# Designs tried in a protein design chat: VH-VL binders against q6nml5. Part 14

Target 1, 200 residues: q6nml5
Amino acid sequence: MFSEVEMARDVAICAKHLNGQSPHQPILCRLLQDLIHEKACREHGFYLGITALKSIGNNKNNNIDNENNHQAKILTFPVSFTCRTFLPARGDILQGTVKKVLWNGAFIRSGPLRYAYLSLLKMPHYHYVHSPLSEDEKPHFQKDDLSKIAVGVVVRFQVLAVRFKERPHKRRNDYYVLATLEGNGSFGPISLTGSDEPYM
Short names: E, the ipSAE of ESMFold2; O, the ipSAE of OpenDDE; V2, 0.75 times the mean of E and O plus 0.25 times the DockQ between their complexes.

## First folded at step 4 (VH-VL)

Design b05 (framework fv_olinvacimab)
Fold by ESMFold2-Fast, scan of step 4:
Structure b05 (fold): chain C 200 residues (1-200), chain A 122 residues (1-122), chain B 107 residues (1-107)
Amino acid sequence: as target 1 above (200 residues)
Amino acid sequence: QMQLVQSGAEVKKPGASVKLSCKASGYTFTDYYMHWVRQAPGQRLEWMGEINPSGGSTNYNEKFKSRVTITVDKSASTAYMELSSLRSEDTAVYYCARGEYIWVYSGDFDYWGQGTLVTVSS
Amino acid sequence: NFMLTQPPSVSVSPGKTARITCRGDNIGSYSVHWYQQRPGQAPVLVMYYDSDRPSGIPERFSGSNSGNTATLTISGVEAGDEADYYCQVWDSSSDHVFGTGTKVTVL
């Protein structure tokens, strides 16, 4: 689900990068870089964009006597802002592009969600095709109606399970999703070029 | 303080077997796959196989499948790779490397051991 | 039988940009990881999942992956960037495949 949420972050910035270019501009640029790198949080999902700035507070180190002034290069500013987020949740209906096919399932990307896995066990009536019918066809999954799930195909699916992964050593988070086509006839391959496609 | 520490250099005769070890510390051993990758002098990196320490399941590169066995000792947080029927072309530096896995995702090798040189000569 | 081809060498002057390509059939549909290896040392992960940078790797390192070519880009090249670079993917047979390697020389 998409949301717009208010959040706060402490932004650490080197004093030499803090200049009179414009009020608070370097702090906002660092905040954006931090969010892009972190990618996602557990509470709100993927960060999609800053929608409003609420406040930038005072440097947290300003009132502390620094005995090592030659090393005092990092300033920390509390920033309050609103952010549009995407949090994948069980039951969500998403669309994504198939990026990889194995004999037992397919890997799908959906917007900021790069890790969605659709097991063959969750593709009713599909079977794996190892020996493609044409010389240009790669391995794929196919139904009797010739609908196929192959690299490049856009698939509508439902989220079956969600896992948040924090990587402290990489300072980067991500979400992993298990997908299913069970329970709804609209799930499966879709065509972006028209209703006459065999994939529909 | 994450480390992968490998056993020392080995010199073997053609036809012999070699068993290398890789001791992990600083993380939960069963949360990551362990991979073995080799590099012959002046050559590219070559993936040999992987093991899931949690269940002991393995997957091997077809090139090595008949000669390689990867095992773990969970109590010692140690992975082993045994290569049999050694040939002179097996002379290489052998690395262990930690790989992330989540359900079906097998990704990057984020930490590597220091490598073990195996020399096969008559 | 999937192969990843890299140029054998790339020469670049300090402060300029080095681009290391990794070519493979439909590689844009795979996740590409990059490793830096200095002589006598173990490889070090410098880029993962096409364009994600590990902690400790400078912002000068960036990645892209589209069509049949993945690229590791090093801007503002420094002498310390001189090394061999390898791309790597998880192949459809569930094997991990490394590229042929590129020696980056900073002149």
Scores: ipSAE 0.357, ipTM 0.708, lowest interface PAE 2.5, mean pLDDT 85

Design b06 (framework fv_olinvacimab)
Fold by ESMFold2-Fast, scan of step 4:
Structure b06 (fold): chain C 200 residues (1-200), chain A 122 residues (1-122), chain B 107 residues (1-107)
Amino acid sequence: as target 1 above (200 residues)
Amino acid sequence: QMQLVQSGAEVKKPGASVKLSCKASGYTFTDYYMHWVRQAPGQRLEWMGEINPSGGSTNYNEKFKSRVTITVDKSASTAYMELSSLRSEDTAVYYCARGEYIYLYSGDFDYWGQGTLVTVSS
Amino acid sequence: NFMLTQPPSVSVSPGKTARITCRGDNIGSYSVHWYQQRPGQAPVLVMYYDSDRPSGIPERFSGSNSGNTATLTISGVEAGDEADYYCQVWDSSSDHVFGTGTKVTVL
């Protein structure tokens, strides 16, 4: 689910990137870069955007690097801010666009969530259709009523399981979700116009 | 930081068995699969099998199924791979590697041990 | 049985682009992962799920996967990129399959 939460981060920035008159912009830009790189945290999910900068504390002067090879001075500022986040949870109902079709399921992207996997085992009444001789027909999943789950189709699904993936030494995280179409007749492909037009 | 540390090099005669270890640290051992992959000198990487440390369930490459056994010691965060009836063609570097979210029917090996050289010669 | 074929070698000059292909029947319906292996070292993941970069891997590395061919592309090649590269997929027999490997030489 979506939330707006207050959080704090230490922002490291090279002194040469600071304006003597206004340090706020460079510090905010570095914070945004740090959050984009980290992508998500366990507590709050994906970072969607900074909604307010609340405070910038004094330089901590960490003096972590005393090497003769670096002439740039690095300053570290504690920053408090509010951030809009998205935390996927079991039972959530989401919609997203199919980005990849595999022989055994499909990956759906829902906003910042890139790895929502919809297994064929969780698509009641669908079967895999391998690409025929037609150049325009790609692999997809299809029901008897000819509705299909293919790259570009928007699908409404429920979250069955959530996994948080962390690489601490590189400070980059992600979420993996197992999706299901079971249990609700409204789950499955969504038409933008209620016709046979392509989905987005 | 996350690490996989493997046991030292082994020299064996044909017909013997070898048991290699892979000690994990820096993450929750039961949250990821552990894989074993080998590489003969100058040859390609070859997947041998996997284990889910949480339940102990295993899957093996059909080529090795009759000779390979993968086990874990959850309390020590250590995975083991035992290969029996060794032949000269089993001379290779053996790697353990952490598997990512295989229950989604896909997976990558995001961290690897340093490798253990096993030499089989008469 | 499922087979992933890579060219044995690719030669590239510093600063140029190297393209490493991985060919397999209907490989576009699999998720492809790529590993870099320098001499005497363990493999390192450099690309996963076709086109996602692990943290710490430069933006010079990119990937694609469609039809019967997956490709790892390294732009602005540096001497440190010289290594063996392997593609890998999970197939229907529950096996993880590695490609035949490509030696990238930077001259």
Scores: ipSAE 0.031, ipTM 0.613, lowest interface PAE 7.3, mean pLDDT 83

Design b07 (framework fv_olinvacimab)
Fold by ESMFold2-Fast, scan of step 4:
Structure b07 (fold): chain C 200 residues (1-200), chain A 122 residues (1-122), chain B 107 residues (1-107)
Amino acid sequence: as target 1 above (200 residues)
Amino acid sequence: QMQLVQSGAEVKKPGASVKLSCKASGYTFTDYYMHWVRQAPGQRLEWMGEINPSGGSTNYNEKFKSRVTITVDKSASTAYMELSSLRSEDTAVYYCARGEYFEVYSGDFDYWGQGTLVTVSS
Amino acid sequence: NFMLTQPPSVSVSPGKTARITCRGDNIGSYSVHWYQQRPGQAPVLVMYYDSDRPSGIPERFSGSNSGNTATLTISGVEAGDEADYYCQVWDSSSDHVFGTGTKVTVL
């Protein structure tokens, strides 16, 4: 689900990068860079954008001294802001584009979610079609009615499971989703005729 | 702080067994598969097997299936690999590695232990 | 009996581009991951799911995978890129298979 959530972060920035007349701009730029690098958190999902600045507090560095031993002084500011997020959840109905066809399934990209895996076990009535180099078509999945799941095809699917991936040393996170076409006739490739419209 | 810390070097005689450990920290142990990969001196990486720490289910490379056993101690966040009937060609560095797992898909190995040298000699 | 074949060695001059191939039957229908191993060290993941780069790996590393050949490309090669490189897939037998390995030498 998409949400707008209020959150707080401590932003570390070198004093030399602060504009004395407008310190807000450098601090917000640093915050944005931190969120882009982190990509996602467990509680709120993917960070999509900062929607409002609520407050920037006073520097938390209470050590009043000369510049450290030949090092730039680093200041830490508490920032409260609202952020638009996307948290995939079991039961969600999502739409995305097939980016990779595997022997046993496909990876679908849906917005910031790059790893939605649709297993062949969760594609009722589809079968894998191998396309040797001598043939015109690339590998794909196909039904008897000639419906096709191939790279570039947009698919409507439901989320079966969600896994949060973290790399604490690098402060970079991601989400993996297991997808299914089971349980609803509207799931699957979106028709070129436009008969299968996305959910509101 | 994420780490995989392996047990120390072993020297074994032909016909013996060796049991190596890999202690995980800094992440939820049961959210990822643990793999064992070996590398003989000057040779390629060779996958030996994997375990799902959550359920204890294992899958082994057919080459090693008769001699390898992988287990876990969930309370200690430690994986073990025991290799029996050792021969000189089992002399290798043995690595544990954290594997991305997503229900029916098994992915990349994003963190590796430092490796354990096992020497098999008479 | 799935096999991934890499050239044993690739030599490249500093600042030029190294291309390391990984050949396997229909490898384009698998996700390929790549590992860098420096002497005496454990392998490090440098590319996953064909073309995605882990945090901390320079942008000059890129990947592709199509048909029977996957490729790890290192542009603007630096001395520190000298290492052994291994491709790896999860195959149809539910086994993980490593390539034969390629030693990249920066001359």
Scores: ipSAE 0.592, ipTM 0.811, lowest interface PAE 2.0, mean pLDDT 86

Design b08 (framework fv_olinvacimab)
Fold by ESMFold2-Fast, scan of step 4:
Structure b08 (fold): chain C 200 residues (1-200), chain A 122 residues (1-122), chain B 107 residues (1-107)
Amino acid sequence: as target 1 above (200 residues)
Amino acid sequence: QMQLVQSGAEVKKPGASVKLSCKASGYTFTDYYMHWVRQAPGQRLEWMGEINPSGGSTNYNEKFKSRVTITVDKSASTAYMELSSLRSEDTAVYYCARGEYWEIYSGDFDYWGQGTLVTVSS
Amino acid sequence: NFMLTQPPSVSVSPGKTARITCRGDNIGSYSVHWYQQRPGQAPVLVMYYDSDRPSGIPERFSGSNSGNTATLTISGVEAGDEADYYCQVWDSSSDHVFGTGTKVTVL
């Protein structure tokens, strides 16, 4: 689920952004921006944070940089680092906050995972309650014991299936998860002071 | 880069049929649904139907169900939409669009073809 | 039977905020996606799942969806934002429904 992985990336940065500062700080900022934009990869899951910088190598465009950085347009630096990642997998037990109630299910956010879909078909004994009697009451799911799955409620669930979504044109990735409350009485709303990200 | 390239403009007489194509590239064709959406001149977008290229299953807007057929050629990464019994009201730009669908939910239409103008006139 | 109603037009001055509404019964129980269409061009996704932005869409674009109204908000409006905007949902009958559309004019 959570891992710390050694990675290498080539970081492209405009030479103008380096001319007044140490090259390492702007390179690290660009690397972080690239990882935030990409969001996730198939091999390691979501990027949670850079945990250590191992090395920043020399500019790969030596001929441009050798004489005059003002003429250099884009410089590329190899960067080696360690990154904390989160890869959802079938069978994982996760905890997250309900962010959206739909006509037949709910989206739960668990850290960087924004689309964990909990279908009403996977909520034993729950039924959908809409607000026809009161405009103040928001739609939610409820059991006979009055337990609720509603926006803001923290839910413990199991991962039933995982889908990696990529948009190559946009270089932005995501993970989608099907969640279930079946099979364990501890699944469902929890009464702890909730934390979406125990590894923040 | 992802592309959806549609066939060229068509001019048809009332009562005829038209078959439009949408060729996909830059992604795995069978990983996403393909939708067809039309827009009459100066009017709103109107969803016509969808197909799952992997299994070939289709779902159509009830308004068009009796006249529309959506098919795919997986080997060519191409989707087709055939509309029969054309009327002057079918004059519109027809778009194909890539849609997210996984199991029990359906998502956004993230990429669109350039559109094909179909003119129905006598 | 499900219908999404948008105002036909919204006029806004450069730098101000435009709010485009999409009204539907209990629309807050659906995921709303938004498309921008410039004249003669195909629609472009500008907001998905109520409030998530595709990469390349400026931070000025935001979304919300609650009760009977979803809203696409464009702050700091620029001339390039002038376009038709459409909301869209996947409804309980497995149909995709587009809104009536809103023409945003930057004056």
Scores: ipSAE 0.534, ipTM 0.795, lowest interface PAE 2.0, mean pLDDT 85

Design b09 (framework fv_olinvacimab; at its last look DockQ between E and O 0.49; V2 from the best seeds 0.00; counts 0 for: pae E 5.0 > 2)
Fold by ESMFold2-Fast, scan of step 4:
Structure b09 (fold): chain C 200 residues (1-200), chain A 122 residues (1-122), chain B 107 residues (1-107)
Amino acid sequence: as target 1 above (200 residues)
Amino acid sequence: QMQLVQSGAEVKKPGASVKLSCKASGYTFTDYYMHWVRQAPGQRLEWMGEINPSGGSTNYNEKFKSRVTITVDKSASTAYMELSSLRSEDTAVYYCARGEYIEVYSGDFDYWGQGTLVTVSS
Amino acid sequence: NFMLTQPPSVSVSPGKTARITCRGDNIGSYYVHWYQQRPGQAPVLVMYYDSDRPSGIPERFSGSNSGNTATLTISGVEAGDEADYYCQVWDSSSDHVFGTGTKVTVL
């Protein structure tokens, strides 16, 4: 689930962005941008925010020894910091909003986790409805008691499996999970009137 | 540096078959799907099919199922697409493209080969 | 038989915003990916999973998807953005489907 972990990263920044005497703020800004783009790592899960700066060391790369058209100097600073993270784990009970409905399952978003897949095979007593009787209804999954799993519905589910996706060519990682409603009568759609996506 | 290098242009007669190749480098070949997409000159993109190089499982567009076969040679990091019973309407540029996937979803095509022109003329 | 319809063309002046729509019945229930294709070249992924940008694609590219319409938005348009743009979705029953394509002209 949620943790606060100490990490170390080398932050590369162009010297022209360090204008003036203080490098700390631009270095932290670059670190934050790097983490936002990377999104997640295998060891700690999703990056939620930097909670404390521990240290910024000295520049490791003083010069660009190769030819450079604009004489740009790249500096690399070792940074130690504390980061709040969210790592999904098998057995976790999460809540999220249905974002996508396919004929064989749905994708649910729970906080930073965009891809929680709930298979129709893991929705006991639900059936796919592709041609709703009302023109205002979209395709969804429905139970005999008329409970439905449709885009916008908040669902409580359990994590069956966690998969980490590394995308180095996109400079972006992600997680997806396989979800289930099996084994607990409290799993499934929940009634909420507030804003924000809940997760446990 | 990842790269997809496709075989050279082909000229075929109606009724013939053509087999195109796509050699991958710069990434782990079995970690991504390989797709084949065609485009008639000046026309839209049209998906033909996909293969998972790890297991060899394939899925084809219904329009091409009876005529298309996609295969891989894992040792050579090469994907192949064979299209049989060629028609003049099959004249197009054929692209291979690397596809990301998760267990339940076939995703985006994040890197493409340069394309191979196939001309079918009587 | 799932169809994705795009406007055939969009004209935009340099520095202005281009909006390219992709219409499909209930398209908001699918993840939409977008490709840019310059004449004589292979397509390039410019937006994936509705609103994520690949490395190398500038922040002026953004995406949205809800209801029956997905949109690729290019702000501060540059001459180099002139190209054909295609949306694409996957559904296990319909496989991969590309949109009809939009030619963006920067004049």
Scores: ipSAE 0.632, ipTM 0.823, lowest interface PAE 1.5, mean pLDDT 87
Fold by OpenDDE, look of step 5:
Structure b09 (fold): chain C 200 residues (1-200), chain A 122 residues (1-122), chain B 107 residues (1-107)
Amino acid sequence: as target 1 above (200 residues)
Amino acid sequence: QMQLVQSGAEVKKPGASVKLSCKASGYTFTDYYMHWVRQAPGQRLEWMGEINPSGGSTNYNEKFKSRVTITVDKSASTAYMELSSLRSEDTAVYYCARGEYIEVYSGDFDYWGQGTLVTVSS
Amino acid sequence: NFMLTQPPSVSVSPGKTARITCRGDNIGSYYVHWYQQRPGQAPVLVMYYDSDRPSGIPERFSGSNSGNTATLTISGVEAGDEADYYCQVWDSSSDHVFGTGTKVTVL
């Protein structure tokens, strides 16, 4: 689920941003921006943060231009670093908050995971409850014991399937998860008490 | 760069069949559903069906279920749509579109082909 | 059959705000997606999952969905925004459904 992985990236920064200073901080900032923008990869899952900067190599560009034009150039540095990652996998047990209730299921957010879909078919003994007469009453799923799956409710679920989506056009790569409440009865709405908080 | 490239315009007679193609590039073909959507002149978009390229499973609009067949060639990253028993009402621009999905949940269409005009006339 | 109803046309002056509605029974219990279609072109996704905006779509585009109405809002309308707009949902019983479409005219 959670891992610390070693990664290598080429980081491009504008020379004008260095102002004669060490490229260390600008490189780190750019790297972070890139990872935030990318958000996830197929191999490692979601990027949660850089835990260490291991090395910065020399500029790969052969900038032979004069010093006056140097500030307009892009410098590329090979960077080795460690990163904490979250890779959802089949069988994982997660907690998340219901973000939307649909006719046939619910979407759950769990940390960096924005798209955990819990199908009604995977919610044994739950049924859809709709209140057409009140705009204030939100639709929800209800179990015989009166347990409810509604927007804002924290739910413990098991990962049934995982799909990676490379989506530069949607501003981030992402993972989709099919969630299930099937199992030994430990899955479903959680009563949060005191310091209990969902994974964020 | 992700893109869907469709086959060229078709002219058919009533009762005939047409098979259109949609070649995908720039992404893993099996990671997304492929949909077919048509639009008659001056009309709204109409969903025809979808295919999961990974397993080949399909779902069709009930309106077309008896006449439409959607297939894929994974090796060519190409989806096909065959519509039989063509009618004049089938005259439309046909689009393929990449569909987001979360297993059993199907979502938006984020990439579209350029469209293929199919004209059915006697 | 699940149906999505849109106004046939919306006229707006440059710089003003256009609101395109998509009505359906309990549409708030669906995710709504929006497409822009310029004349002679294929549709383009401009909003997905009610309010998420694809890359390249200006921030002046926004979406909302509650109750029986989803809305695509275009603030600071430009001439280039003139197009047909379609809402779309997925329903387990009716599959993918498109709205009737709205022609946005920039005056």
Scores: ipSAE 0.798, ipTM 0.905, lowest interface PAE 0.6, mean pLDDT 92
Fold by ESMFold2, look of step 5:
Structure b09 (fold): chain C 200 residues (1-200), chain A 122 residues (1-122), chain B 107 residues (1-107)
Amino acid sequence: as target 1 above (200 residues)
Amino acid sequence: QMQLVQSGAEVKKPGASVKLSCKASGYTFTDYYMHWVRQAPGQRLEWMGEINPSGGSTNYNEKFKSRVTITVDKSASTAYMELSSLRSEDTAVYYCARGEYIEVYSGDFDYWGQGTLVTVSS
Amino acid sequence: NFMLTQPPSVSVSPGKTARITCRGDNIGSYYVHWYQQRPGQAPVLVMYYDSDRPSGIPERFSGSNSGNTATLTISGVEAGDEADYYCQVWDSSSDHVFGTGTKVTVL
């Protein structure tokens, strides 16, 4: 689900990055870098962009840990803002591009979601095919002559399960999704891949 | 801060058993697989087995399956590995490592314990 | 039964590029992960899913995987990069398989 949510962060910057004429720019820049690095949170999913700054508070600390240079001290500002987010959910119907074909399934990217895993067990009537004859005949899953799932193919799938991956000390997070083609029968490759052979 | 803290070094005689522990902190213990990997002196890393702490299900490397038991204590956020019928060839450093939780696919080992040296000597 | 073979050693001068290969049958159909192990230390993940860099790993580290060969590339090699490097996959028998290991020596 796409949403727009209110959030708050403590933004730490070095004093040397503050200029009197543009006092909020270095704070905003650091906030953007922090969110890009974090990628996502458990409550709201992936961060897509800051939509509004609501407030920048006063410096929260006065500790100085430089030698003799005030430009090296660290200042921390509480920032309140709104952010556009995307939280994958069970039941979502998504489209994405196959980025990796494994022996047992494929990984699909759908926007900020880089790791949607589609198990072969969730691909009705497909089987794994490896074609080492040429670089253009790469590993894929095939159902019939016209239905092929390979790197670069766009696939419509349903989210079966969602898992939040957390690295708390580095604040580097991600989501993994288990995908399925089972269900209403409309799931599968949108871009057709197969052999172009005459049948006569 | 995330940590995997392993029990101390062990010296054992051939035929004995050893039970090693790995205490996790700083993350939700039941959300990730726990793995055990060993490394004999001068040799490559060797995966021994894994456990899903949520349900307690295990998978073992066939080489060790008859001698290895991996368990967890969820309330203590601690995984255990017991290796029985020790031989001198079991002398190695034993690591616990955290892995991704995907029921049909396991990935990388993103956090490792400090390792526990087990020495088996006659 | 799946085997991952690495060269036993690679010597490289500071500032040059080290390329560490990991060979396996159809390894391009697996995600490959890479670990750095300094003497007496636990392994540290330095590359995952073929080419994704964990936070804290310098941009000098990169990875690729296609066909029968995965490669970890370290550009601008520094003395601190001297270590053993292992590739790893999850194989078709539900085992995690590590490569034979490569000792990188920085002269």
Scores: ipSAE 0.213, ipTM 0.692, lowest interface PAE 5.0, mean pLDDT 84
ESMFold2 (binder alone), look of step 5: mean pLDDT 92; pTM 0.939

Design b10 (framework fv_olinvacimab)
Fold by ESMFold2-Fast, scan of step 4:
Structure b10 (fold): chain C 200 residues (1-200), chain A 122 residues (1-122), chain B 107 residues (1-107)
Amino acid sequence: as target 1 above (200 residues)
Amino acid sequence: QMQLVQSGAEVKKPGASVKLSCKASGYTFTDYYMHWVRQAPGQRLEWMGEINPSGGSTNYNEKFKSRVTITVDKSASTAYMELSSLRSEDTAVYYCARGEYIEVFSGDFDYWGQGTLVTVSS
Amino acid sequence: NFMLTQPPSVSVSPGKTARITCRGDNIGSYYVHWYQQRPGQAPVLVMYYDSDRPSGIPERFSGSNSGNTATLTISGVEAGDEADYYCQVWDSSSDHVFGTGTKVTVL
């Protein structure tokens, strides 16, 4: 689930953005940019955002001069902060949007979690509908009460199993989750009408 | 660093068999599937089959199923592909490639061997 | 029987955008991967899971996949992008299928 973790990172910033003024805001902006590219890890999961800035240390005077047309001096600051993380775990209750529908299941995205698979075997009372009545309708799963699980629908589900995939030579690490609608009547499509029983 | 190193070029007569090797290094051999893909001169890539080095289970493209056998030697981190009853249309570059597998779907082929040219001629 | 059809060739001027399509029935329901192959070389992964880029592949490469068509888009095309490009899908019947291939020529 969600946690707060303490982190420390060295933040590199061009000296021209400081000019002797307070460096705190430029350093924080750079740190936020750096964290967008921080890979998910096994211990903490996905990094969602900074929740508190604890300290900014003195610069380490790392000097990189580009003697081309422009000269830039790079300064490095140690920064301590807290970050909110999301680590999927068995039993977690999540909401996500259906991205793909095959005859035997659906793939759901929940925030930074891109690969959650909901098998038809874990959708009690649903059946696959391939031939839509209208050319505007796409293949989907449907229950007797006419509630639908289709691309674009937001679904509330429970995590049944989790696998971490480390990818050292790619831009992202990922989690793969097996989802289920079993065990709770509130699982399934979420209605924008505010009803507990969506009728789409 | 990760590498897939394939055996050298082969020249065979029609009706013969050929066995190619692909040695993996720089990663845990049993954590990824190994695939074999061929490409005839000027033609498209064609998937031949896969093996799970952990259990030795294989899946083959129906086109090659009667003639292809994929095996592994876990101790040597090496995969093999044997193709029998060779014909001129089997002249191609043969690649091994590493692929990921998750319980519900298969992933990309992120690393490839350098390829082995097999020429079948009389 | 699942088949992925690509145009045989695409010609594009330097700095312009090349679009390489991969057509397959309901291909939007599958994850598509893309490979670049230069003459005499092994294929190189340039796009995976529809729209993710491997490390080392520039941002001008992007991907999309919906309905019956997946597309690899190369903006600001450079001479070094001239190559054959292949799409690939796992069709959930334990088969991996490659597209027919597209030769991108930069003129």
Scores: ipSAE 0.591, ipTM 0.807, lowest interface PAE 1.8, mean pLDDT 85

